# VHH binders against Probable sulfurtransferase, part 11

Target 1, 337 residues: Probable sulfurtransferase, of Methanocaldococcus jannaschii (q57909)
Amino acid sequence: MVEINLRELKKYANPFFLTIRKDKILVNNKRMARLSRTKMDKIEEEFGIPVIYSKTYEYVSTKVGRFINKHKIIAPRDIVIVGLSGGKDSLLLLHLLEVYRRKYGIKLIAVTVDVNIGGIRPWKEDTEGVKLIKHHCEMLNVPHIILKNDLDVVELSEILTKHSKGMEFSPCFSCSVIKRHLLGKLAKEIAENENIPYEKVKLAYGHNLDDNSDTILANIFKGERLKFMRPLTRFKYNEVDYQSFKIPLEECIIIRPMLPILERDIIKALEECGIEYYKDKDMCPYSRDRGDSVRRRCHEILEKLEEEIPNIREMVVSSALKTVEYYSKNPYGEDNL
Below, E stands for the ipSAE of ESMFold2; O stands for the ipSAE of OpenDDE; V2 stands for 0.75 times the mean of E and O plus 0.25 times the DockQ between their complexes.

## First folded at step 1 (VHH)

Design c17 (framework vhh_gefurulimab)
Fold by ESMFold2-Fast, scan of step 1:
Structure c17 (fold): chain B 337 residues (1-337), chain A 122 residues (1-122)
Amino acid sequence: as target 1 above (337 residues)
Amino acid sequence: EVQLVESGGGLVKPGGSLRLSCAASGFTFSSYDAAWFRQAPGKEREFVSAITSGGSTTYADSVKGRFTISRDNAKNSLYLQMNSLRAEDTAVYYCAADFTIEYPGTSYEDYWGQGTLVTVSS
């Protein structure tokens, strides 16, 4: 495990198109990195680590880069906080963002939230999942913070459900509230400590194209508005009321750099690059991958339709975006009826 | 909005020269690698040349020795100096930033810019 000296690496390649780890180098763009087999071999000889070229990783990295640029998701010298659960999405996101420490001069911080779920702590420091997260952070030379929450997520869900007027709240909802609370508080603290505006601190989530299109279709099936996830969302201060106490949600910016990427391409990129990850269902008994849900059924429907219409997920998202944009500009306009 | 605006195309005789320009706006151009692509009538788009943020250059075999890519970060501009032009160089030339030639058609938003037409005739 050698720490890569960027000045030495620049003799062979442009490090602005590489994901650099202590144990291996991933190629974000072979041509722009100026790599040939001969140069890759020389890097392997000098640094004693493999240079891995994956067409899928290059495709994903390029698409994410264009998406970041188009939507101004990350600005130079931003501080980016990546929430790591040990799952495929957040781990790939961490790897894809590593190069922006050089391209944009960002600071990258990895955070795992150790939540209490009915006395079970799937993200406790000594678990296999957290050990894997620590390994990846160490290999990428990214600071890793573990935030501990002692409030029982299951008890919080029971409090919300018992005092609701006929509504039921899952432990997953309370878990998302706790994570958002802790990450938002950390982002605020970092902005204050660095004396920078809150807009310079981004919370990066690993939502992908499947997540977005599944959500849109699920909203249709529930008779809801066509709600969709955006590349960058600005959240104002809010509170979640658990009756005798409130949990504050600080103002923050959430970014979703992998939003245009298909789930299958995320899996393929990780596999081709040899990046090990945990499946969500193995980390938490209440994860979204367990049980039957409308969103999961929508995932299956769209997956089947992709066999005949390869870009169907992109069309679903595009339709929702165009519809919202059209009616925001033409709220009282004539319908095309 | 990220914008790349190409200019400098025109009609030129074989053996002539042209200099293409690309004006970047809406992002910090100096932080990005940039490239030129071209698309001839009835053909697929092809890579022409690239320049990294650090100034390293790459050229397609068909243009190596004849074309020179350069950048002016103070002016947020990318250039392509084309010498010894041939009929086969006739194409619409496109400016791109932060791309890969392995997948020129794989992004839902391929290339930023309207292109500039270069015709080498007679």
Scores: ipSAE 0.000, ipTM 0.117, lowest interface PAE 20.4, mean pLDDT 81

Design c18 (framework vhh_8cml_1)
Fold by ESMFold2-Fast, scan of step 1:
Structure c18 (fold): chain B 337 residues (1-337), chain A 124 residues (1-124)
Amino acid sequence: as target 1 above (337 residues)
Amino acid sequence: EVQLVESGGGLVQPGGSLRLSCAASGRTFSSYAMGWFRQAPGQEREFVALISSSGGSTDYSDSAKGRFTISRDNAKNTVYLQMNSLKPEDTGVYFCAAEYVSLTWDSPEAYDYWGQGTQVTVSS
C-alpha cells in the first residue's frame, strides 16, 4: 500500500490529530481533527481505507498528549526508539507516537531484541509475534530493527548471583540489563551518525499506570523506599562492579508516555481500533512466576479495590509523588497525624 | 589475573584452513566469556567470534559465519578458533580476549584481558 498524501488529507482533516496507517486511519481527537461523518466518508472514498473512531483511543491519545507536554518527554526533532515485544503496551505506544512525526517532527524507529532465554528465542524473526510486529511497522511506515543477543539470559543471571554477596538475580533482571545495554548502544550510535546530542535520542517504553502503582505498593510491602517509574529517566554510563567482575552499562534516556494510562484502557483502545497484539504470557516463559510475586499480589489487591475506589491506582501514584515533593522541599519537616 | 597466549597462526593459501588456540592461565577460566578479534595493519581491531563461559552460546561476525567455528575446553583452559575456506581478507593478527560477562560481544573495549596476538597470513 502507498503512503497517504498529507496535502490531500488536509483538505478533509487536521492530520495533527490522526494516527495514519496504510490500511486505516485512527482518530486521536475527532473535534480537533475537524472530522464529521461526511468528512470521514470523503476520506474513505478518496483514499480507499476506513477511518476508525474509538472513544477510548481518543481518551488515551489526549491523556498521553497532555502527559508528554506536562513532563517535556518528547522535544521537537527528537529520535524516538520504541522497544517492541509484540505485546499490547508497546504496540499501542507505537500507534500513539505516530502523530508526533507531524506534531514535533520526530523520527520513529521500532526495535525488537531477540534474546536467548535458556535456548528459547521468543522474538526470533520467524515467530508469529515478530511477524505481527513487522506488519504493524509496515502499516505505520516505521523502520524495524531486530537486535540479536546470543548470551543466555539464564546463564547471565547465574553468573551475577554467583559473584554477588548473597544477592539473587532473576532471568527477568538479566534480560532487562541486556535490553537496556543494547538499546542504549544503538541510541548512542544513532546520535553519533546523525551528529546530534545523545539527549535527542529517546528510548520509549510502554509502562502503564498499573505497572507504576503495582511497583509502589510492592515496595511498601517489602519495606523498601517508595521507588516508582518516572516519565523521563536519564541513565548515566555505569560499570557495575560485583567484586571480581564488571558489567558495562551504556548511557541512555528512557521515556514512558503511557504511565498515566490504565491497562484496561490500553486493551479497550486496541480492541476498538482493531489492532491485533500478542498477550505477554505467550511470549515469555518466566511470565508464569508473576502469580506468586509480591508485585503480582499487589496487582490483584489494587484490581479488587478499584471496584470501591475507581481511582485507587492514581491515588497510589499521587501519594508517592506528593511525598517525594514534600520532603525534597521540607527535608527537616515533620508530618503529624 | 588471567593471562592469554595465542598459537596456531601461520601462512596458508586461499581456501586453506587453520586452527587457532588460546591457552589461559588462572583458576577462574570457566567464569569468562572468550572472544577472538583480528587486526590488519593500520586498522582497528574487529570482532570475529565469541563463546560464553559454559560454551552454550556462540556468536560470529558476518564474515566469519559459516566458515569459522569457536569452541572451548574448560578442563584444558583453552579456546579454539577453527578457520576454514580462508581468504586473503582474513589476513591479520588474531587476538584472544576474556570478559567475565559478555554483554557487548562485538566491542573490544568491553574485554578485560588480551593476548599478544598470533599472525595469520593468507597469500599465494
Scores: ipSAE 0.000, ipTM 0.195, lowest interface PAE 17.3, mean pLDDT 81

Design c19 (framework vhh_brivekimig_d4; at its last look DockQ between E and O 0.03; V2 from the best seeds 0.00; counts 0 for: pae O 11.6 > 2, unsure alone 63.9 < 65, placed apart)
Fold by ESMFold2-Fast, scan of step 1:
Structure c19 (fold): chain B 337 residues (1-337), chain A 123 residues (1-123)
Amino acid sequence: as target 1 above (337 residues)
Amino acid sequence: EVQLVESGGGVVQPGGSLRLSCAASGFTFSSYWMSWVRQAPGKGPEWVSSISGDSSYTLYADSVKGRFTISRDNSKNTLYLQMNSLRPEDTALYYCAKDVTYIEYGSGTLDYSSQGTLVTVSS
């Protein structure tokens, strides 16, 4: 597959509003790209690849773009590392970020962590999911790195539980700890190699509106602190030291550009654009049997309520954000007396 | 002062076995996790295995799992590594470590007091 010549493409469209692949072009914003049916046909004739217009992909791209701008999630010349599991969220995220290589001059790097889960490796290089990830990275001309971790996340969960003060940590939590550490360490190495400040290297996660609203509601129902995901989070270096057994948690900056996007719109955008993703949720035993039944119930509740209250997920997130913002500025709540 | 002295290395043919020992002093041995870390020629340090103070937990790098066994004798302040089915790629200087930072392969740090013991697997 030949790469598209941007100079030639500019004769027909503004590439700042297109997602460019070797095998197809996706339209992020038809009006801003200055595309008509005639121009789309001309691009297909000249370059020999389809131009795919999806109203849903346009909607999602526009909303993500506004969200990135509003929260200043990505800065010019940032390096953005996208964690790819082969699932719908991270793959759509990778496609949505492609245009920022032109808009902001960012560098995109895709990373898959080959984690050891009780002796099985759902993301080892020869799996169908990883093959699909490699295919998309090749089509988008994005470097793909596989990070192999040999430590069993099941065994790590036992160590973390032993060190805790009465808390039990699942293998899924341990998997998240390992992935975050490895990605943070990679970000540090990349910053050093490129001779740029660490703050310029960001980890992009595919968390969506369903994830955030489900988590908020589940925390409320469990009587836990009102925890929610933010557009950009900075984690400082931390280390658990259990009698000279040290578990590092590397510092990292996590961005979540798809936080305002509904899961159904992610699926629809991928399907309308003909972007294949790995639908098999059975990549590991713990993914099949979600340990958070309350979150599953919350997802079902919100999905049903969306039929009556279309913006209910946005209202859940908005309520949490406004409440935390209000009380962080007014810690004593004096205006309530 | 923490002191760690490794021994038991040598030259063996592929498929052979070796038992490494580490004599520890200068700290309460039974209160600390102990680890084996190796450094192959031209490569950085690679974490091999760890064992808890009471031996209730043992952890192994994927490359050695099923072939190596870590153990300890707290009454003798001694750490052991039983190495079976040795391969040419196991050739390295092996270090006993009290202070090990690990989550990933090769993230271990070495105790500056250790001398190491050389293991060479060749035909």
Scores: ipSAE 0.014, ipTM 0.534, lowest interface PAE 7.0, mean pLDDT 84
Fold by OpenDDE, look of step 2:
Structure c19 (fold): chain B 337 residues (1-337), chain A 123 residues (1-123)
Amino acid sequence: as target 1 above (337 residues)
Amino acid sequence: EVQLVESGGGVVQPGGSLRLSCAASGFTFSSYWMSWVRQAPGKGPEWVSSISGDSSYTLYADSVKGRFTISRDNSKNTLYLQMNSLRPEDTALYYCAKDVTYIEYGSGTLDYSSQGTLVTVSS
């Protein structure tokens, strides 16, 4: 595998619009990269690696770029910690963020949380999943950290459920807590070590449009307050009480650059680019299929509706956003109809 | 002005060891991640290792994991790279960098040394 010299690459293309791997170059934006077929061929000849153009990857890259700019969720010289699970979302996110190393001078760190799920450890260091993750990180020249936690998320969920007044907590919730705990802690430590504000260290999650729309609809179906994921969320310090102990959640910033991206486009982009990933069901025993029944059904419903209404998920999100905006401006409920 | 000066490079046989040093000045050393980056002949820059300000975190490329050890002495403003079990493929110019993403710019836009120290592994 030939490592690409950026100085040489600049002769042919703008690296700000390329995802650079040791084994291949992905085109984020062909036009902006100043690429032609001839130039692509020249790059391939000179560097000995393929230049991959995917319309879907370009589409996603462009959309994510606009989203990042619109919401200003990444700033120059930010330290961005990507939660890397090996799944499609996190891997695509990692690839998409790679260009910002050059664009904004961000520090990009991939972090995998080795979670104990009922004794199963899908992200144990010696697993095939983690090997794949490491491979991608190596190819991208992105530092990779594995954070280990021995607490059983299944057990934790049982504890929470047992002590709850009728609420059932899933292992997924506990898993999210553990991830937040460890990633938040790391972010804080990095901020402190770098002597920078915590706001400069951002946790990047791979939540996508499907996730957001599912969440919105699920809350509606549950009769709960409308909830949706935001491009950037500032979390204050909190603690999760597991009766016998508390898990601290440090103050942190979570960003979600892929919120506007459909899951299908994520998959298509990765596949077109030849980026191997693990399916969620292969990594976590409590995949979507085993998660919250309401959320699962919401996903299925929206998936079906997408066949008839291609932008149904966008509409769900739009509706939620407009609703919040409307009522924030109209606290007294004044309306013409 | 940020200054980074590498030393410790040389010629070693396969299986040999070297210890690189980087003397840092012009900034609060303990407040910054430090990295080693290398560039082999005919190849692009390759990230090798990084260490956090207080040494709480160390990161390694897979290619050097288990063989290289990054460390730092903040009292001396010095970064180290212990390289064991050296291989011919480790032959490169090694740079000290203030930024873990040194390779991203491919130019002198980051706070890194412009000189580097040469490590040659040959029989």
Scores: ipSAE 0.000, ipTM 0.270, lowest interface PAE 11.6, mean pLDDT 87
Fold by ESMFold2, look of step 2:
Structure c19 (fold): chain B 337 residues (1-337), chain A 123 residues (1-123)
Amino acid sequence: as target 1 above (337 residues)
Amino acid sequence: EVQLVESGGGVVQPGGSLRLSCAASGFTFSSYWMSWVRQAPGKGPEWVSSISGDSSYTLYADSVKGRFTISRDNSKNTLYLQMNSLRPEDTALYYCAKDVTYIEYGSGTLDYSSQGTLVTVSS
């Protein structure tokens, strides 16, 4: 396969609104790309690859683009690290961000963390999931690296559980610690090597509307403080104490461009565009389908409610945000009737 | 069929310099990050340095920063490591690898088969 010549492509369409792969081109916004059926046909003839127009991919692309602009999630010349697990969320996120290489001059780096989970390595390089990830990165012409950690996250969480005051830590907790450590260190090294400000290197996660609404509902059912995911979060330096050693968590900026997107629309967009992916449970034995039972129950409840109240997940998130905003504005209880 | 062949190792005095080469074939060289990994006798592999496909990013282990320079020539499908101010603790068998695999907390055998090139820093 050959790389697409952008000067030749610009004769037919605005590439700021096309996701470009070696094997196909995806249309992020048909109108803004200045595409017509005739121009799509000419692109296919000139470059020998299909141009795929999916209404769902366009809808998701547009909604994510507006969300990025509203919350200033990505700035020109940012370096964005995308964590890839081979699942639907991270793969769609990678495709949606590819456009920003041209639109904002960003640099993209795809990273898979090869974690040891009780002797099982779901992201080992020779797995079918990682082969799929490498294929997508090759087609998108995005550099892909694997960060390997040999520390067994099951054993790590057992250490935390043993030395806690009755709190149990799942392997997923230590998995997140390892991922955060390796990705944060990579981000810091990149910023130092490029001699650019720390805030210009961002870690992108594929959390979606289902994830956020599930989290809010789960906190309500547990009687805990309402916690929800933010579009952009700055994490301060921290460390996790495993008794005989500590794992540092460098300062980092985490972005979540897909927070307003329903999981079903992610799946539909990928399928309409012919982008293959793996389910999280097929890659990790401790995925959310096997983990936190309250969070899983909330997911199921909201799925059932969506049948009767189609916008329920948006309403859950919106209500929580509006409530926080209202009380932040009126912290001392004043109210005008 | 991926093939990586390292060369340029040898014996050098402390403070000396060596340049390692890695000839790559069997894949689109310019599309991948490339790395140098070293293994001292009786120790596990240690990541040394990585470079992006277009050379726009370079990464170094703390132990070699300022002394080693990674580079590549995509027209020759060749990866390089310029090692300056060599120290006895740099003595190791050096391997090149496709993709970045060993930045931190990693150990074990290398995922790519190769002979490596031996660097000995001795008085």
Scores: ipSAE 0.006, ipTM 0.418, lowest interface PAE 10.8, mean pLDDT 84
ESMFold2 (binder alone), look of step 2: mean pLDDT 78; pTM 0.793

Design c20 (framework vhh_7zox_3)
Fold by ESMFold2-Fast, scan of step 1:
Structure c20 (fold): chain B 337 residues (1-337), chain A 122 residues (1-122)
Amino acid sequence: as target 1 above (337 residues)
Amino acid sequence: DVQLVESGGGLVQPGGSLRLSCVASGFTFSNYAMGWVRQAPGKGLEWVSDIDSGGSTGYADSVKGRFAISRDNAKNTLYLQMNRLKPEDTAVYYCARELTVYWESGSYFQHAGQGTQVTVSS
């Protein structure tokens, strides 16, 4: 494989609108990249790799770019950590963020957490899923770190459940707690090592529009506060101390650049660009065992309604955002209309 | 501490000219390729022009023949001479440091200044 010389590439295209891999180039915006079929052919001839134009990838990358700019979730020279599980969301996110190494001068780091789930390690280095993650990181020339955790997720979920006043915590919840702790700790270490402000290191999650709308509807059905995921948020956990287990949880900045993107568009973009990914159920044994979950039912309800109302997920999120905005300015509101 | 300070922007009528300057400090200016990128209102970043440590220049098709990039290594200053300006040239212009190595080791847009506004309207 030949490395791409950016100076030579600039003769044909604006690299601020391309996703550059060692094995192929993806087009973030054909017009802004100044690409024609002739220029794409010249790039393919000179570098020996295909230039792949996907209308869906262009749509997704453009929408993500506008969302990042609107909410100021990535700043010039930020360090962005992407958690990779081998799934569709985080892999597409990694590809979409590649161009920001040029646009904003960010440093991009990919991290996989090798969690212990009852003695099983779905993200152990020699698994097929992790090999696929490594392949994508290599093609994108992104540093990849594997963080090994020996604390049993199943044991943690049992401890949390026993001390939760009757609430049940799943292994998946406990897994998310451990991953966030390790990523937050890494972010803090990087900020200290680089001697930069903590706020310059961001954890990027691949949450999408389906995730957000499902969460909102599930909260409504559970009679809970109307909670939704934000483009940029600061999280802090309290220290967890149970028996011999101590989990100090760090404050971290989380960003969600793909929050306005539908899950179906994520899948279509990956497919059209030839980006292989693993389904979560193939990686983790607990993701295949589905009980009756309010969130799962909400996902199914919205999926069915999308056939009749294509923008229903966007309307759900829009309604929540408008309601919060309205009552922050008008605590008692008005009954007009 | 890498600093890039742009100046020379302003309001100009179509067909007019402006000369942008960028004063660099905090690094060995002569060792780096330098460039100009711009962002129009509501649009993404667009590469405009670059010049490497050896003086070789490149230009976007949209500005070729109208803009001229140059550098003065003794003054740590990068310039962009903009002629025959069009309304579509309206943007914030950023000075950027770029590595002239393969993409694996380099970044096309590693550091940027605060930008200078160029508005082309009648």
Scores: ipSAE 0.000, ipTM 0.173, lowest interface PAE 20.3, mean pLDDT 80

Design d01 (framework vhh_gefurulimab)
Fold by ESMFold2-Fast, scan of step 1:
Structure d01 (fold): chain B 337 residues (1-337), chain A 122 residues (1-122)
Amino acid sequence: as target 1 above (337 residues)
Amino acid sequence: EVQLVESGGGLVKPGGSLRLSCAASGFTFSSYAAAWFRQAPGKEREFVSAIYSGGSTTYADSVKGRFTISRDNAKNSLYLQMNSLRAEDTAVYYCAARDWYGSPLTYEYDYWGQGTLVTVSS
């Protein structure tokens, strides 16, 4: 394990444009970091670790940085909690947020929820996925917390389904409720103990452009309102009613810094940077592939249409956002149909 | 029944090294985060280093690069390897443990040891 001396590193590069790990350095923006191949070689020689330049990682990091700035997702001295499942999205997000400890002076915390899924615990401390999460947190020098949930999310989904009229709720829904409950409770406790406003503690989710466009198209096919994910969402206190008891969802701020990034670019960035991740389907028997069938079908449709219309996912999201904006300003609008 | 017992303190010259140990009993140590704090004579108690249940570590700026925190869950033990000791490191060092229902960034801990004295003097 190598600890990088920032004073020595500054002789070669601007560390505000680097993701720094104990075993390697990733280049967030080569130009802004003032790096040349010669300087990268000198850093490798002096610190004994590789400097990895990936055009995809640079593209993703730059786009996320612009998105954070445009939507004011992260403010100076925020506390940011990243939920880690061992999957591609949350791991890339953790790497992309590392630099903000220097740029904005944020505190970064990684959290894994050890959920009970029908007696199976895919995120139990001794699993391969959790070992991989621990490895990445150690390399990035990020505090990692494991929160244990004893409520069976399968049982919870059955209770919710039984009491709904014709609706079926998957274990994935109950799992998301439990994770939101525990992460929200942690965020509330941090805000209270630090004596800071709850708005200073952000829950960072790895939702991407595929997730958002899939959601929009699925809502169209279901005849629902165009519900979609936003860069920053303020949630008021709420409760999920399981009949015999209620699960509180604390007031919190959720941010989605990777929302403009395509899934394929997330995968490519991780691969080019040599960042190993665990596929969700290998960790959990109730993977996304076995969840919402309409959303899965929409993913397949948009993926196929990308061959003909490369920016289709961006167009879908843009259309929904422009429509909501238009009708919020013009409630009666003009009827063009 | 819950207790944390520190050991390994003593007198060392500037530039020397010491290894502190903390033995935990009466609770499932592996499920808890653990930390080292210190209190110098006439000063407030300050954070030194923490190690979370997932194995990640954090350090105070004053000790970064000189101290290393580690844990052995099989032995219910926490360690602090202190290198390149300075006169300002003189303090009583405390072992602490907490569950993670509270903030990891606050210094509120469920269990505390009695402390072990480290004196750095020429």
Scores: ipSAE 0.000, ipTM 0.180, lowest interface PAE 14.7, mean pLDDT 83

Design d02 (framework vhh_8cml_1)
Fold by ESMFold2-Fast, scan of step 1:
Structure d02 (fold): chain B 337 residues (1-337), chain A 122 residues (1-122)
Amino acid sequence: as target 1 above (337 residues)
Amino acid sequence: EVQLVESGGGLVQPGGSLRLSCAASGRTFSSYAMGWFRQAPGQEREFVALISWSGGSTDYSDSAKGRFTISRDNAKNTVYLQMNSLKPEDTGVYFCAADLRYSPYTEDYDYWGQGTQVTVSS
């Protein structure tokens, strides 16, 4: 329940390979942290909190670390905003990014968007999900901001659909517009207040390997472009018309540090570390459908096929990435059988 | 949060037609996608038809395509299923369901009506 003195902790372990909370310490890499059973016991004795080693958390932390370095997702002294829904993905992401306050000197900020979905507010401040988010932020000593928007996501969907050329815009799409508006505005204000370039303020999303492979397969089945999520995406300024006013979408940078991690490993890491999370279905009615029925069907198909092809999700993503890379460099490449 | 009541079921001869209605009460009906599902004798509950919250998108099971039409009237908080060219295989209890998601899967729905019996026989 007390802050850990980093100078005292350094006597026993390298804190560049630990996730530090007020109630427990998680091991990102046991060897690199220079931990032994004896040193873990000494830390527990001196600070009065457990040191938890999870093989899965170590695996995930190591893989995420390599992914961040490979794609230059986070730079020294960046400000990283983590969108927290209370679900498994964003909560694990928050824990995995804690160590970068030491490794890269980043500032970490947690944000929850209290959206209005047809009068339903799954992220209203007094909900059990938001209370859980607040608890984790407090344990990690991370500032938590709640952004409230009164514009109805369903009403926005109706307006966009009515003024479209036969296109229907879902509440999920409208929700993404509102979140981009609020988070982009916050990122711009932070950059101005800190007197730094906007590209130093990054929005971190908990998208995982299942999300990416599901998206690729769904696009194939829909006959659409083979779109997939990237480790870092830059969005330019845009505006969305809402009859008598426009909703500004500020330029922003979205990063996805957990993109190479399987959903099952996220769940296992949280369980082994004793990190409580809220089930997605209980927070947002749209979470179960993953944005549309085709995408949900693809998730089920890939889950069944994993029994015969254990690494199928990695192969789907790898195939798409290798194909884009190949044809970008070799538009007339050899396609022999 | 939302309560659903079906009506319009009954006994009809093969080749006949029936129109089912589902009246919603409680919270805002226009926020929900609406689905029709049926449970045939000795079978699991299966998808029949789906309509988006605005009425702009509809989907049908393969057995329903070309024969059934789903529609809604948001001013009356009602969704309809017009069933034409009915077959004995269409016999079952028909359920109306509501969810904020546009989904053909039974497990996604938390709001269900009590069901209305449709019997297609001579």
Scores: ipSAE 0.000, ipTM 0.154, lowest interface PAE 17.8, mean pLDDT 83

